# VH-VL binders against o75368, part 5

Target 1, 113 residues: o75368
Amino acid sequence: VIRVYIASSSGSTAIKKKQQDVLGFLEANKIGFEEKDIAANEENRKWMRENVPENSRPATGYPLPPQIFNESQYRGDYDAFFEARENNAVYAFLGLTAPPGSKEAEVQAKQQA

## First folded at step 4 (VH-VL; framework fv_socazolimab)

Design b9
Fold by ESMFold2-Fast, scan of step 4:
Structure b9 (fold): chain C 113 residues (1-113), chain A 118 residues (1-118), chain B 109 residues (1-109)
Amino acid sequence: as target 1 above (113 residues)
Amino acid sequence: EVQLVESGAEVKKPGSSVKVSCKASGGTFSSYAISWVRQAPGQGLEWMGGIIPILGIANYAQKFQGRVTITADESTSTAYMELSSLRSEDTAVYYCAREPDYYGMDVWGQGTTVTVSS
Amino acid sequence: QSALTQPASVSGSLGQSVTISCTGSSSDVGGYNYVSWYQQHPGKAPNLMIYDVSKRSGVSNRFSGSKSGNTASLTISGLQAEDEADYYCSSYTSSDTWVFGGGTKLTVL
C-alpha cells in the first residue's frame, strides 16, 4: 500500500500545496493510500526520518513532507513525484503496475519490448 | 496582524554561546515557518536556518551545521536560535522572519545585535 | 561567499527604470519558481517586495520580477527617491534551504 508522510498542520504553504498535489493525484486515479501524519504522531515522524535514504536527504537538514513509500520501500519526495508525472512514469515511480490502456502502460510496454 | 519581537542586544566573549528569542504575537505561531537570517556590519543577508514549529524539524545552511540550533516552543509562541563557539566574525544583527508559504519571508523581527568581543 | 550573484551597485535617475539581476544555477534559481526580492533601507529589517519570481507582496506595480534560465531580475520603473536602498534576491534550493544573493545597492540620482 502507498504511504504518504504528511504534516496535517504545516508551517509552509508550499509543503501543504505539495501534499495536496500528491494526495490529489492518488485520489483522482483511485490509487489506495494511507496518510502518515508526522505533525500529530512522533512515531511517524521518527520512522520517516530513519527510512528516507541518506543519499535522498538534503545535505543541510531532515527530509520534509510529503515523503512517499510503497509499504517500507522509499519511492521519493515531491520533486521525484513531479518528475515521474512529467515522464508519464508515476505508477513505476510508486512501484505499481500502470492500468491497462493508460499512456504509462503503453510507454512501459514499449520499453520492455 | 502578526508581529515578531526579538530579544535584546547581547555582548559575548569569543568561545561562548548566544541564544536569541523571537516571540510571535497577533496570529497563529505554528502555522508558519520561522527562518533566522543574519547580517554582519556593512555586509549582506545570510540565511542560517529555519524551523517549522508544528513539525519540530529544522533545516540549516551548511556553513552553520554543528554550531547553530533552532528550536520552537509552541506554548509560548517563541522560536530560538542558539549559536555556539562564537567568533568575532559572528558579530552581526540577527533577524527572525516568518515564511507563510515557503515562497517569501513576509514578516521580520526588529533584529538583535550580537557583538562578540574581548 | 553568497551563492547567488548580484551586481554590487546600480544607479538610475528619477523617473527612469533599472534592472537588478540575480544569477544562480539549476539547483536554485533555474530549478524552482521560488525566487523572492527584498528591499532594505539603512538600519531597518528587510521588506518582501516580490515572491514566486513575479508576484508582488502589496508593493507598487512599478516593481516587477522575471526569470530566464538561471537568472532572475527585478525591474523598478519610474524611479523615486525612496527606492534608494539595498536589494536582495533569495531562492529556494534543491537542499530544502534558502540562499540569498550578495545584495545590490541602488542609488537614485
Scores: ipSAE 0.018, ipTM 0.592, lowest interface PAE 4.4, mean pLDDT 84

